# Designs tried in a protein design chat: VH-VL binders against Oxysterol-binding protein-related protein 5 (OSBPL5). Part 29

Target 1, 118 residues: Oxysterol-binding protein-related protein 5 (OSBPL5), of Homo sapiens (Human) (q9h0x9r126to243)
Amino acid sequence: VVIMADSLKIRGTLKSWTKLWCVLKPGVLLIYKTPKVGQWVGTVLLHCCELIERPSKKDGFCFKLFHPLDQSVWAVKGPKGESVGSITQPLPSSYLIFRAASESDGRCWLDALELALR
Short names: E, the ipSAE of ESMFold2; O, the ipSAE of OpenDDE; V2, 0.75 times the mean of E and O plus 0.25 times the DockQ between their complexes.

## First folded at step 18 (VH-VL; framework fv_tislelizumab)

Design x5 (from v25 with light chain Q27K V33L; at its last read DockQ between E and O 0.95; V2 from the best seeds 0.85)
Fold by OpenDDE, last read:
Structure x5 (fold): chain C 118 residues (1-118), chain A 119 residues (1-119), chain B 107 residues (1-107)
Amino acid sequence: as target 1 above (118 residues)
Amino acid sequence: QVQLQESGPGLVKPSETLSLTCTVSGFSLSSYYVHWIRQPPGKGLEWIGIIYFTGRTRYNPSLKSRVTISKDTSKNQVSLKLSSVTAADTAVYYCARHTWGSKYYFDYWGQGTTVTVSS
Amino acid sequence: DIVMTQSPDSLAVSLGERATINCKSSKSVSNYLAWYQQKPGQPPKLLINWASTRESGVPDRFSGSGYGTDFTLTISSLQAEDVAVYYCQQYYSTPLTFGQGTKLEIK
């Protein structure tokens, strides 16, 4: 069951933003390069994550998923058993910072993620 | 098929609390967000608020102090309470679903229920 | 709050002619703009989302355009059934806000 899906900007380790397709399911956040299945980037394990809103003066709405002990938030394999994700900007191992395009988008994502983290 | 239906007293006395219920079918409140919107006679539309999956709410600041939105997912019902009503709260009240996901545009509406505030 | 202002408040157009309704936002809403049609005694009906995308079942004579703060709903050839009040709505941020409405009538 998909709880929510949309494009979000994710901040890479190089401090730049990449627009990626995010699919929220119970317990996991799947990240893809595009909405087309087959370009899997990674899977975030939500059971080990905490969520915080990151207020910003910039346009959009920011929030952060992070491992409280600075451990990896990533699954070792993809939903189809993939071992290697599609090439993208290097992403942090222990956290992800997201930016939704609007406040309304961000509020829904926070809500959905909060639910998924319960 | 998707349906929303508002219900509740059509007449409320000033200073009392307006209570409405939105009963939904054809979809789950666990998958879609429901909003309340009202329309005074001959006037435009005013967004009242939204209830999120977690039960969290956001209200229009103009009504925030008087509005309470809640839901019972198991009963497919969303409730609206508006306290200390005045004649200015006379309106058709709609519950509406916004499209799947995070975009707050409304693809399905209830038929609306008229609430008149009068002594 | 983001204020949505429609123009004109009322519009009379002959059958078969072009009807144009404008909507301005006090702040940029990107393309987070929807258009609704409301007939007497009915709830609003969604016509356009994302400023320019027609909902399923909406006749192709309806079109939306714009980005940022200026938006337009166009009915290329007005039909009798198009008589209604039209509202724009931003869904960029809360509180959600609607234009005051434009009453479209047949001339």
Scores: ipSAE 0.920, ipTM 0.960, lowest interface PAE 0.5, mean pLDDT 96
Fold by ESMFold2, look of step 18:
Structure x5 (fold): chain C 118 residues (1-118), chain A 119 residues (1-119), chain B 107 residues (1-107)
Amino acid sequence: as target 1 above (118 residues)
Amino acid sequence: QVQLQESGPGLVKPSETLSLTCTVSGFSLSSYYVHWIRQPPGKGLEWIGIIYFTGRTRYNPSLKSRVTISKDTSKNQVSLKLSSVTAADTAVYYCARHTWGSKYYFDYWGQGTTVTVSS
Amino acid sequence: DIVMTQSPDSLAVSLGERATINCKSSKSVSNYLAWYQQKPGQPPKLLINWASTRESGVPDRFSGSGYGTDFTLTISSLQAEDVAVYYCQQYYSTPLTFGQGTKLEIK
């Protein structure tokens, strides 16, 4: 069942944001390039992740999903059996930083992710 | 059929606690957020707060020391308590359904319940 | 808090004529704006979300526009059933805030 879906800005170590379509289900966060074209970018396995709010000076709202032992957060296959190693660079293996467009959006995403991590 | 219905006493004495219940049907409290909003007689709308899926809450700062929102998912109920009430708390109280997702606008509202604070 | 200010406070328009209601926010809310209609003794009814997206079942004569701080609700041909109070609401940040309302009457 889909808990929540929307576009979020995502980055890793590099300071450039990429807007991606995020679909949240229990235990997984599915990431696509766009909702209409539907190209799978990667799937985050939530069972190995922790979630933390990140302070931001600008409007919007930042949070981080990460593996506490710096191991990979990514599933090796996509939802339609896409092959191993289909995760798109330049995203890091062990964490992602997200930016929601507003504080109110971000609060909902934190809540939904907290539920999905259970 | 999506429905929200507020219930509770229409008259509350000053300094006491206002207690209201919102009973929902046609949707799950595990899928949609519910908010409380009030409207003093002949005046505009004031957002009171939200309860999230996890049970976490967020309140209007103007009320936050006096307000508690809780829910019982098994009974399809969301509750509002407002302590230490005064005449300024006289209003129609609504519960409202947050549209599906992360955007805080309200696609369904209850009929409202009138609460009068009077000695 | 983001203050939402509507103008005018009240408006009288002849049947079949165009009505325009303005809403201004004290801070940019992007397109995070909703419009509601409220008739006496009823809860508010959602008309417009995302500043310009009409809710299902809302007549085509209702339209919304704007971005940032300045928004309008337009009724292109006023009908008798459109007599109500209209509220804008920002949902960019909490606390969620509403405009003070605009009372629309038939002239």
Scores: ipSAE 0.753, ipTM 0.902, lowest interface PAE 0.9, mean pLDDT 91
ESMFold2 (binder alone), look of step 18: mean pLDDT 92; pTM 0.944
OpenDDE, look of step 18: ipSAE 0.893; ipTM 0.951
ESMFold2, look of step 19: ipSAE 0.728; ipTM 0.898
ESMFold2 (binder alone), look of step 19: mean pLDDT 92; pTM 0.946
OpenDDE, look of step 19: ipSAE 0.900; ipTM 0.954
ESMFold2, fold request of step 22: ipSAE 0.612, 0.667, 0.682; ipTM 0.861, 0.884, 0.886
ESMFold2 (binder alone), fold request of step 22: mean pLDDT 92, 92, 92; pTM 0.942, 0.944, 0.944
OpenDDE, fold request of step 22: ipSAE 0.916, 0.919, 0.918; ipTM 0.959, 0.959, 0.959
ESMFold2, last read: ipSAE 0.685, 0.678, 0.721; ipTM 0.890, 0.884, 0.897
ESMFold2 (binder alone), last read: mean pLDDT 92, 91, 92; pTM 0.942, 0.938, 0.945
OpenDDE, last read: ipSAE 0.909, 0.916; ipTM 0.954, 0.959

Design x6 (from u1 with heavy chain L29I Y33W; at its last look DockQ between E and O 0.75; V2 from the best seeds 0.00; counts 0 for: pae E 2.5 > 2)
Fold by OpenDDE, look of step 18:
Structure x6 (fold): chain C 118 residues (1-118), chain A 119 residues (1-119), chain B 107 residues (1-107)
Amino acid sequence: as target 1 above (118 residues)
Amino acid sequence: QVQLQESGPGLVKPSETLSLTCTVSGFSISSYWVHWIRQPPGKGLEWIGIIYFTGRTRYNPSLKSRVTISKDTSKNQVSLKLSSVTAADTAVYYCARHSFGSKYYFDYWGQGTTVTVSS
Amino acid sequence: DIVMTQSPDSLAVSLGERATINCKSSQSVSNYVAWYQQKPGQPPKLLINWASTRESGVPDRFSGSGYGTDFTLTISSLQAEDVAVYYCQQYYSTPLTFGQGTKLEIK
């Protein structure tokens, strides 16, 4: 069951933002380079994550998923058993910072994520 | 078929609390956000607020202090309460479905219910 | 709050002619704009989302355009059933806000 699917910008370790396709399901957030399922980037395990709003220094609405103990939030394998995700900028291991294009988008994601975290 | 229907007293006295119910069918309020919008006679549309999946709400700041939106998932109903009403609160009140995803526009509306504030 | 201002307030157009309704936002709302049609005694009906995408079942004569602060709803060939009040709405940020409406009549 897909709770929500849309594009978000994700901040890499190099402090740059990359627009990625995010698919929220119960317990997991799947990240893809494009809406096409064939370009899986990674899977975030939500059971180990906490969610907070983050003040934005730029346009958009920011929020953060993070492991409270600074452990990895990533699954080892993709939804199809992939061991290696599609190439993208390096992403943090223990947290992800997202930027939605608008406040409305951001708040939608926040609520959806809270639901998925339950 | 998707359907929303507003119901409640059509007449409310000043200073009292307006209470409305939106009964939903054809979809689950656990799977869609629901909004309340009102329209004073002969005027435009004013967004009142939204209730999210989690039961979290967000209100128009202009009404925040007086508005409460809640839901009963077992009955598939969303409620609106507006306290301390005045003549300015006279309007047709609509509940509307939030379109799927991060789209804060309204694909389905109730027929609306008229609420008149009068002594 | 983001203010949506429509122009004109009222418009009379001959049957078969083009009707153009404008909507300006007080700040950029990207393409987070919807258009609604409301007939007397009825709730608003969603016509356009994302500034330019027609809802299913909406006639091809309806089109939306714009990005940022200036948006336009166009009816390429006005039909009798198009007589209504039209509203633009931004959903870029809360509170959600609507234009004041444009009353479209047949000339």
Scores: ipSAE 0.299, ipTM 0.813, lowest interface PAE 2.1, mean pLDDT 93
Fold by ESMFold2, look of step 18:
Structure x6 (fold): chain C 118 residues (1-118), chain A 119 residues (1-119), chain B 107 residues (1-107)
Amino acid sequence: as target 1 above (118 residues)
Amino acid sequence: QVQLQESGPGLVKPSETLSLTCTVSGFSISSYWVHWIRQPPGKGLEWIGIIYFTGRTRYNPSLKSRVTISKDTSKNQVSLKLSSVTAADTAVYYCARHSFGSKYYFDYWGQGTTVTVSS
Amino acid sequence: DIVMTQSPDSLAVSLGERATINCKSSQSVSNYVAWYQQKPGQPPKLLINWASTRESGVPDRFSGSGYGTDFTLTISSLQAEDVAVYYCQQYYSTPLTFGQGTKLEIK
């Protein structure tokens, strides 16, 4: 069951944000390059993650998903058996930083993610 | 079909608590967020608040001290309580469905229920 | 709080003519604006989201435009069934706020 789907800006080690399509299901966050028949980028396994808000003044609303022991958060295969993500840009193995366009949008994401973590 | 229906007493005495229920069908309140909005007679619309999937709430600061929104997922219902009412709380009260996704606009509204605050 | 101010408060337009309703926000809301139609005794009905995107089933004569602080709802050829009060709403930040409404009548 899809809990929520929308675009979020995502980054890791590099300072630039990439806008990606995020589909939230119980226990997983699926990340695609584009919403319409998009290329699978990766799947975050939520059971191993913690979620924290990262306060922001004017840059939208930021939050972080991370493995508390710095281990990988990524599934090795996609929802259709894909073995490798389609985006070659490296994302960190143990965390992702997300930015929603507004605090209100970000509160929806935190709410939906908390549900999916259960 | 998607439907929202407000219910509750039409007349409430000053200083008492207004209590309303929104019963929804055609969708689950575990899949869409629900809001309360009100409209005083002959006036515009005022957002009251939202209840989230986790049960957390966010309220209009103008009402925050007096308002409680709650839900019963098993009955597919969202409830509104507004305490210490005055004549200024006389309005049509709507529940409305948050559009799919994170954006705060409303694709379906209930028919509304009129609440009059009078001695 | 972001104040949404509509103009005019009331508008009379002949059948088949163009009606224009303006909405101005007290600060930038990007394109995070929705428009609603409300007929007497009925709840609001969503017409436009994202300032300019028509909802499914909304006639082509309805269009929205704007970005930042200035927004417009246009009815290109007024029909009798378009008599209603129209509201803009920002959803950039909470509390969500609506314009005071514009009453549209047939001249």
Scores: ipSAE 0.467, ipTM 0.831, lowest interface PAE 2.5, mean pLDDT 88
ESMFold2 (binder alone), look of step 18: mean pLDDT 92; pTM 0.943

## First folded at step 19 (VH-VL; framework fv_tislelizumab)

Design y1 (from x1 with light chain Q27K V33L; at its last look DockQ between E and O 0.85; V2 from the best seeds 0.82)
Fold by ESMFold2, look of step 19:
Structure y1 (fold): chain C 118 residues (1-118), chain A 118 residues (1-118), chain B 107 residues (1-107)
Amino acid sequence: as target 1 above (118 residues)
Amino acid sequence: QVQLQESGPGLVKPSETLSLTCTVSGFSLSSYYVHWIRQPPGKGLEWIGIIYFTGRTRYNPSLKSRVTISKDTSKNQVSLKLSSVTAADTAVYYCARHWGSKYYFDYWGQGTTVTVSS
Amino acid sequence: DIVMTQSPDSLAVSLGERATINCKSSKSVSNYLAWYQQKPGQPPKLLINWASTRESGVPDRFSGSGYGTDFTLTISSLQAEDVAVYYCQQYYSTPLTFGQGTKLEIK
């Protein structure tokens, strides 16, 4: 059951944004390089995460998913048994910062993620 | 199979509270967002508001002081209350759904006519 | 609030001819633009999302185009069943807003 899917800009410790395809299902956030190619980048295990809005002066809407004890948020394998994700830029093990294109988009993502974290 | 159905009294006296219910079937209120939209006779469409999965709401600023949207997920119902009504609130009231983070409406209810008259 | 202005308010087009409806937003909405068809006594029916993506079951004579502030709905060969009021709707920000509608008639 897919709750929500869209491209979001994602970053970690490097200060450049990467646009990735995010698919939200109960308990997990699946991240792919593009929707058409479907190359798996990683899967975030939501049960161990916290979610906060990250204020921004820029157009758009930012939020952060993170492990409160700085442990890994990533599943070991992909949805088809992949053990190595495809990624252009390394992402941190314990958090991700997201940017939605608008506040309205971001409000839906926060709302859906809050529900999925339960 | 997917259905939204509005219900409530068709006649409301001025200064009273308009109360409507949207009953949904064929989808989950934890997977799709429901909105209220109205259309005065012979006129265009006005968005009233949304209720999010978590129960948070956003309303059209033109109505914000008078409107409350709530839901009962166990009954598959979304409710609208509009207080202190006047003749300007006479309209067909629709509920409609959107999926994901993009707020366009793939399914609408048939609408219910509310007339405000003494 | 983002104001959506349609033009014309009404138009009459001969069967089989091209109909063009314009929608302009007061602020850029990117491609966050939907088109709806509404026939008398019915709710609106979604035709186009993302400015140009047809919904499933919508005939290919309907097409949408535009980006930013200027958008167009085109019916390439008008059919009798296309008589309706057409609305554009932005979903870039709340409050969600609709154009005032364009009534399409057969000449």
Scores: ipSAE 0.719, ipTM 0.891, lowest interface PAE 1.0, mean pLDDT 91
Fold by OpenDDE, look of step 19:
Structure y1 (fold): chain C 118 residues (1-118), chain A 118 residues (1-118), chain B 107 residues (1-107)
Amino acid sequence: as target 1 above (118 residues)
Amino acid sequence: QVQLQESGPGLVKPSETLSLTCTVSGFSLSSYYVHWIRQPPGKGLEWIGIIYFTGRTRYNPSLKSRVTISKDTSKNQVSLKLSSVTAADTAVYYCARHWGSKYYFDYWGQGTTVTVSS
Amino acid sequence: DIVMTQSPDSLAVSLGERATINCKSSKSVSNYLAWYQQKPGQPPKLLINWASTRESGVPDRFSGSGYGTDFTLTISSLQAEDVAVYYCQQYYSTPLTFGQGTKLEIK
């Protein structure tokens, strides 16, 4: 069951933003290069994450998923058993910073993620 | 099939609290967001507020001090309370849903008329 | 709040002719703009989302355009069943706001 799906910008380790397709399901956040299924980038395991809002007027509505012990938030396999995700800019292993395109988008994502983390 | 249905007293006295219930079917309140919107006679549409998955709410600032939205997911019901009503609160009250993070409304209830009169 | 202003307030168009309704936002809403049709005694019906995407089941004579602050709903060939009040709505930020409505009638 898909809870939410939309494009979000994700900050890479090089501090650049990449627009990626994000699909929230119970317990996992699936990240794709495009809305087309098959370009899987990675899967974030939500059970090991915490969520914080990062208010920023300059960068828009931002929030951060992170592992409280700085361990990897990523699943080892994709939804179809993939071992390697599609190549994007390097993403952090223990956290992800997201930016929504609008305030309304951001609030829904924040809400949905908060629910998923409970 | 998707359905939203508003219910409540059609007449409320000034200074009293307006209470309405939106009963939904054909979808889960765990997967869709529900809003309240009202329309005074012969006038346009005013967004009242939203209740998120977590139970968090966001209200129109014009009504924030008087509005309370809550829900019972197990009963598929969303409630609206508007306190200290005046004649200006006379309107058709709608509940409507949106999916995902985009706040446009694909399904509406038929609306229920509430008249504030002594 | 983002103020949505429609023009005109009322419009009379002959059957088969083009009807054009404009919507302006006080702040850019990108393409976070929806159009609704409301007939008497009924709730609003979603016509267009994302400024230009027709909802399923909506006739192709309806089209939306625009980006930023200026948007347009066009009915290429007005039909009798198109008589209604039309509203634009931004969903870029809360509070969600609607235009004041445009009453479309047959001339």
Scores: ipSAE 0.902, ipTM 0.955, lowest interface PAE 0.5, mean pLDDT 96
ESMFold2 (binder alone), look of step 19: mean pLDDT 92; pTM 0.947

Design y2 (from x5 with light chain R54L S93R; at its last look DockQ between E and O 0.94; V2 from the best seeds 0.81)
Fold by ESMFold2, look of step 19:
Structure y2 (fold): chain C 118 residues (1-118), chain A 119 residues (1-119), chain B 107 residues (1-107)
Amino acid sequence: as target 1 above (118 residues)
Amino acid sequence: QVQLQESGPGLVKPSETLSLTCTVSGFSLSSYYVHWIRQPPGKGLEWIGIIYFTGRTRYNPSLKSRVTISKDTSKNQVSLKLSSVTAADTAVYYCARHTWGSKYYFDYWGQGTTVTVSS
Amino acid sequence: DIVMTQSPDSLAVSLGERATINCKSSKSVSNYLAWYQQKPGQPPKLLINWASTLESGVPDRFSGSGYGTDFTLTISSLQAEDVAVYYCQQYYRTPLTFGQGTKLEIK
């Protein structure tokens, strides 16, 4: 069951935001290159993650998902058995930083993710 | 069939608490957010607040100290309480469904319930 | 708070003519702008989201445009059933705010 889906900007340690399609389901966050093609980038396993709001000088709303012990947050296989995601720019193994386009959007995402982490 | 229906007393005395219930059908409170919005007679629309899936709330700062929004998912109900009412709180009160997703515009509204604050 | 100001407050247009309603925000709301139609004794009805996207079932004589702070609702050929009050609403930031409304009448 899909709880929420939207494009979010995602980054790691590099100062480079990538707009990706995020689909939230119970226990997982599926990340795709685009909604139309559905090219799988990766799946975040929410049960091992923590979620925090992240201060930002930019417009929008930032938050972070991370593994508190710096382990991988990524599922090994995609939802259709994929072994390799479609994005070539590496994302960190243990965390992701997200930016929603507005504060309003971001508060809904934070709400839905807080529930999904439980 | 998506429906929202407001209910509650039409007359409330000054200084008392206004209490309204929004009963929803055709969708789940686990999948859509519900907001309260009011409209004084012959005037425009004022957003009151939202209750989130987690039970967190956000309220219009103009009403914040007097407003409580709560929900009972098992009854498909979202409730509004507004304390210490005055004549300025006389309005039609609507509940409205947030479109699916994270964008705060309203694809379905209840028919509204009129609340009059009078001695 | 982001203040939404509509102009004019009231507008009379002949049947079949073009009606134009403006909405201005006190701060940029990007394209996070919706338009509603409200007839007497009825709740508001969503016409347009994302400043310019028509809701399903809304006649194509309705159109929206704008970005940032300046927005326009246009009815290309006014029909009798279009007599209503029209509201813009920003959804960029809480508190959500509406314009004061524009009353549209047949001339």
Scores: ipSAE 0.630, ipTM 0.872, lowest interface PAE 1.4, mean pLDDT 90
Fold by OpenDDE, look of step 19:
Structure y2 (fold): chain C 118 residues (1-118), chain A 119 residues (1-119), chain B 107 residues (1-107)
Amino acid sequence: as target 1 above (118 residues)
Amino acid sequence: QVQLQESGPGLVKPSETLSLTCTVSGFSLSSYYVHWIRQPPGKGLEWIGIIYFTGRTRYNPSLKSRVTISKDTSKNQVSLKLSSVTAADTAVYYCARHTWGSKYYFDYWGQGTTVTVSS
Amino acid sequence: DIVMTQSPDSLAVSLGERATINCKSSKSVSNYLAWYQQKPGQPPKLLINWASTLESGVPDRFSGSGYGTDFTLTISSLQAEDVAVYYCQQYYRTPLTFGQGTKLEIK
């Protein structure tokens, strides 16, 4: 069951933002390059994550998923058994910073993620 | 089919608490957000607030101190309480479904219920 | 709060003619703008989302345009059933806010 799906910007290790399609399911956040399934980037394991809101200096709404022990938040395989995700800018291993296009979007994502983290 | 239906007393005395219920069908409150919007007679629309999946709420600052929205997912019901009502709270009250996802526009509305505040 | 201001407050247009309603936001709402049609005794009906996307089932004589702070709802050829009050609504930020409405009548 998909809880929520939308485009979010994700901050890479180079501090650049990439727009990626995010699909939230219970326990996992699937990240794709596009809304079409097939370009899987990665899967975030929510059971090991904590969620915090981040103040944003720019337009939008930012939040952060992170591993409290600085361990990897990523699954080793994709939903179809993929071993390697599609190439994107390098993403952090132990955390992800997201930016929603609007505050309203961000509030929904926070709520949905909170639900999914339970 | 998706349906929302507001219900509650049509008349409330000043200073009392307005209580309304929105009963939904055709969808789950676990998957959709629900909003309350009101419309005074002959006037425009005012957003009251939203209830999220977790039960968290956000309210219009203009009403925040007096508004409480809650839900019972198992009963498919969303509740609105507005305390200390005055004549200014006379309006048609709508519950509306938030389109699937994170976008705050409303694809389905209840028929609305008229609430008159009068002594 | 983001203030939504529609113009005109009322509009009379002949059947078959073009009707244009404008909506201005006090701050940029990007394309987070919806249009509703409301007939007497009925709740608002969603017409347009994302400023320019026609909702399913809505006649294609309706169209929306704009981005940022200035938006327009257009009815290319007014029909009798289009008599209603129209509202714009931003959903970029809470509190959600609506325009004051534009009453569209037949001339």
Scores: ipSAE 0.902, ipTM 0.953, lowest interface PAE 0.5, mean pLDDT 96
ESMFold2 (binder alone), look of step 19: mean pLDDT 92; pTM 0.946

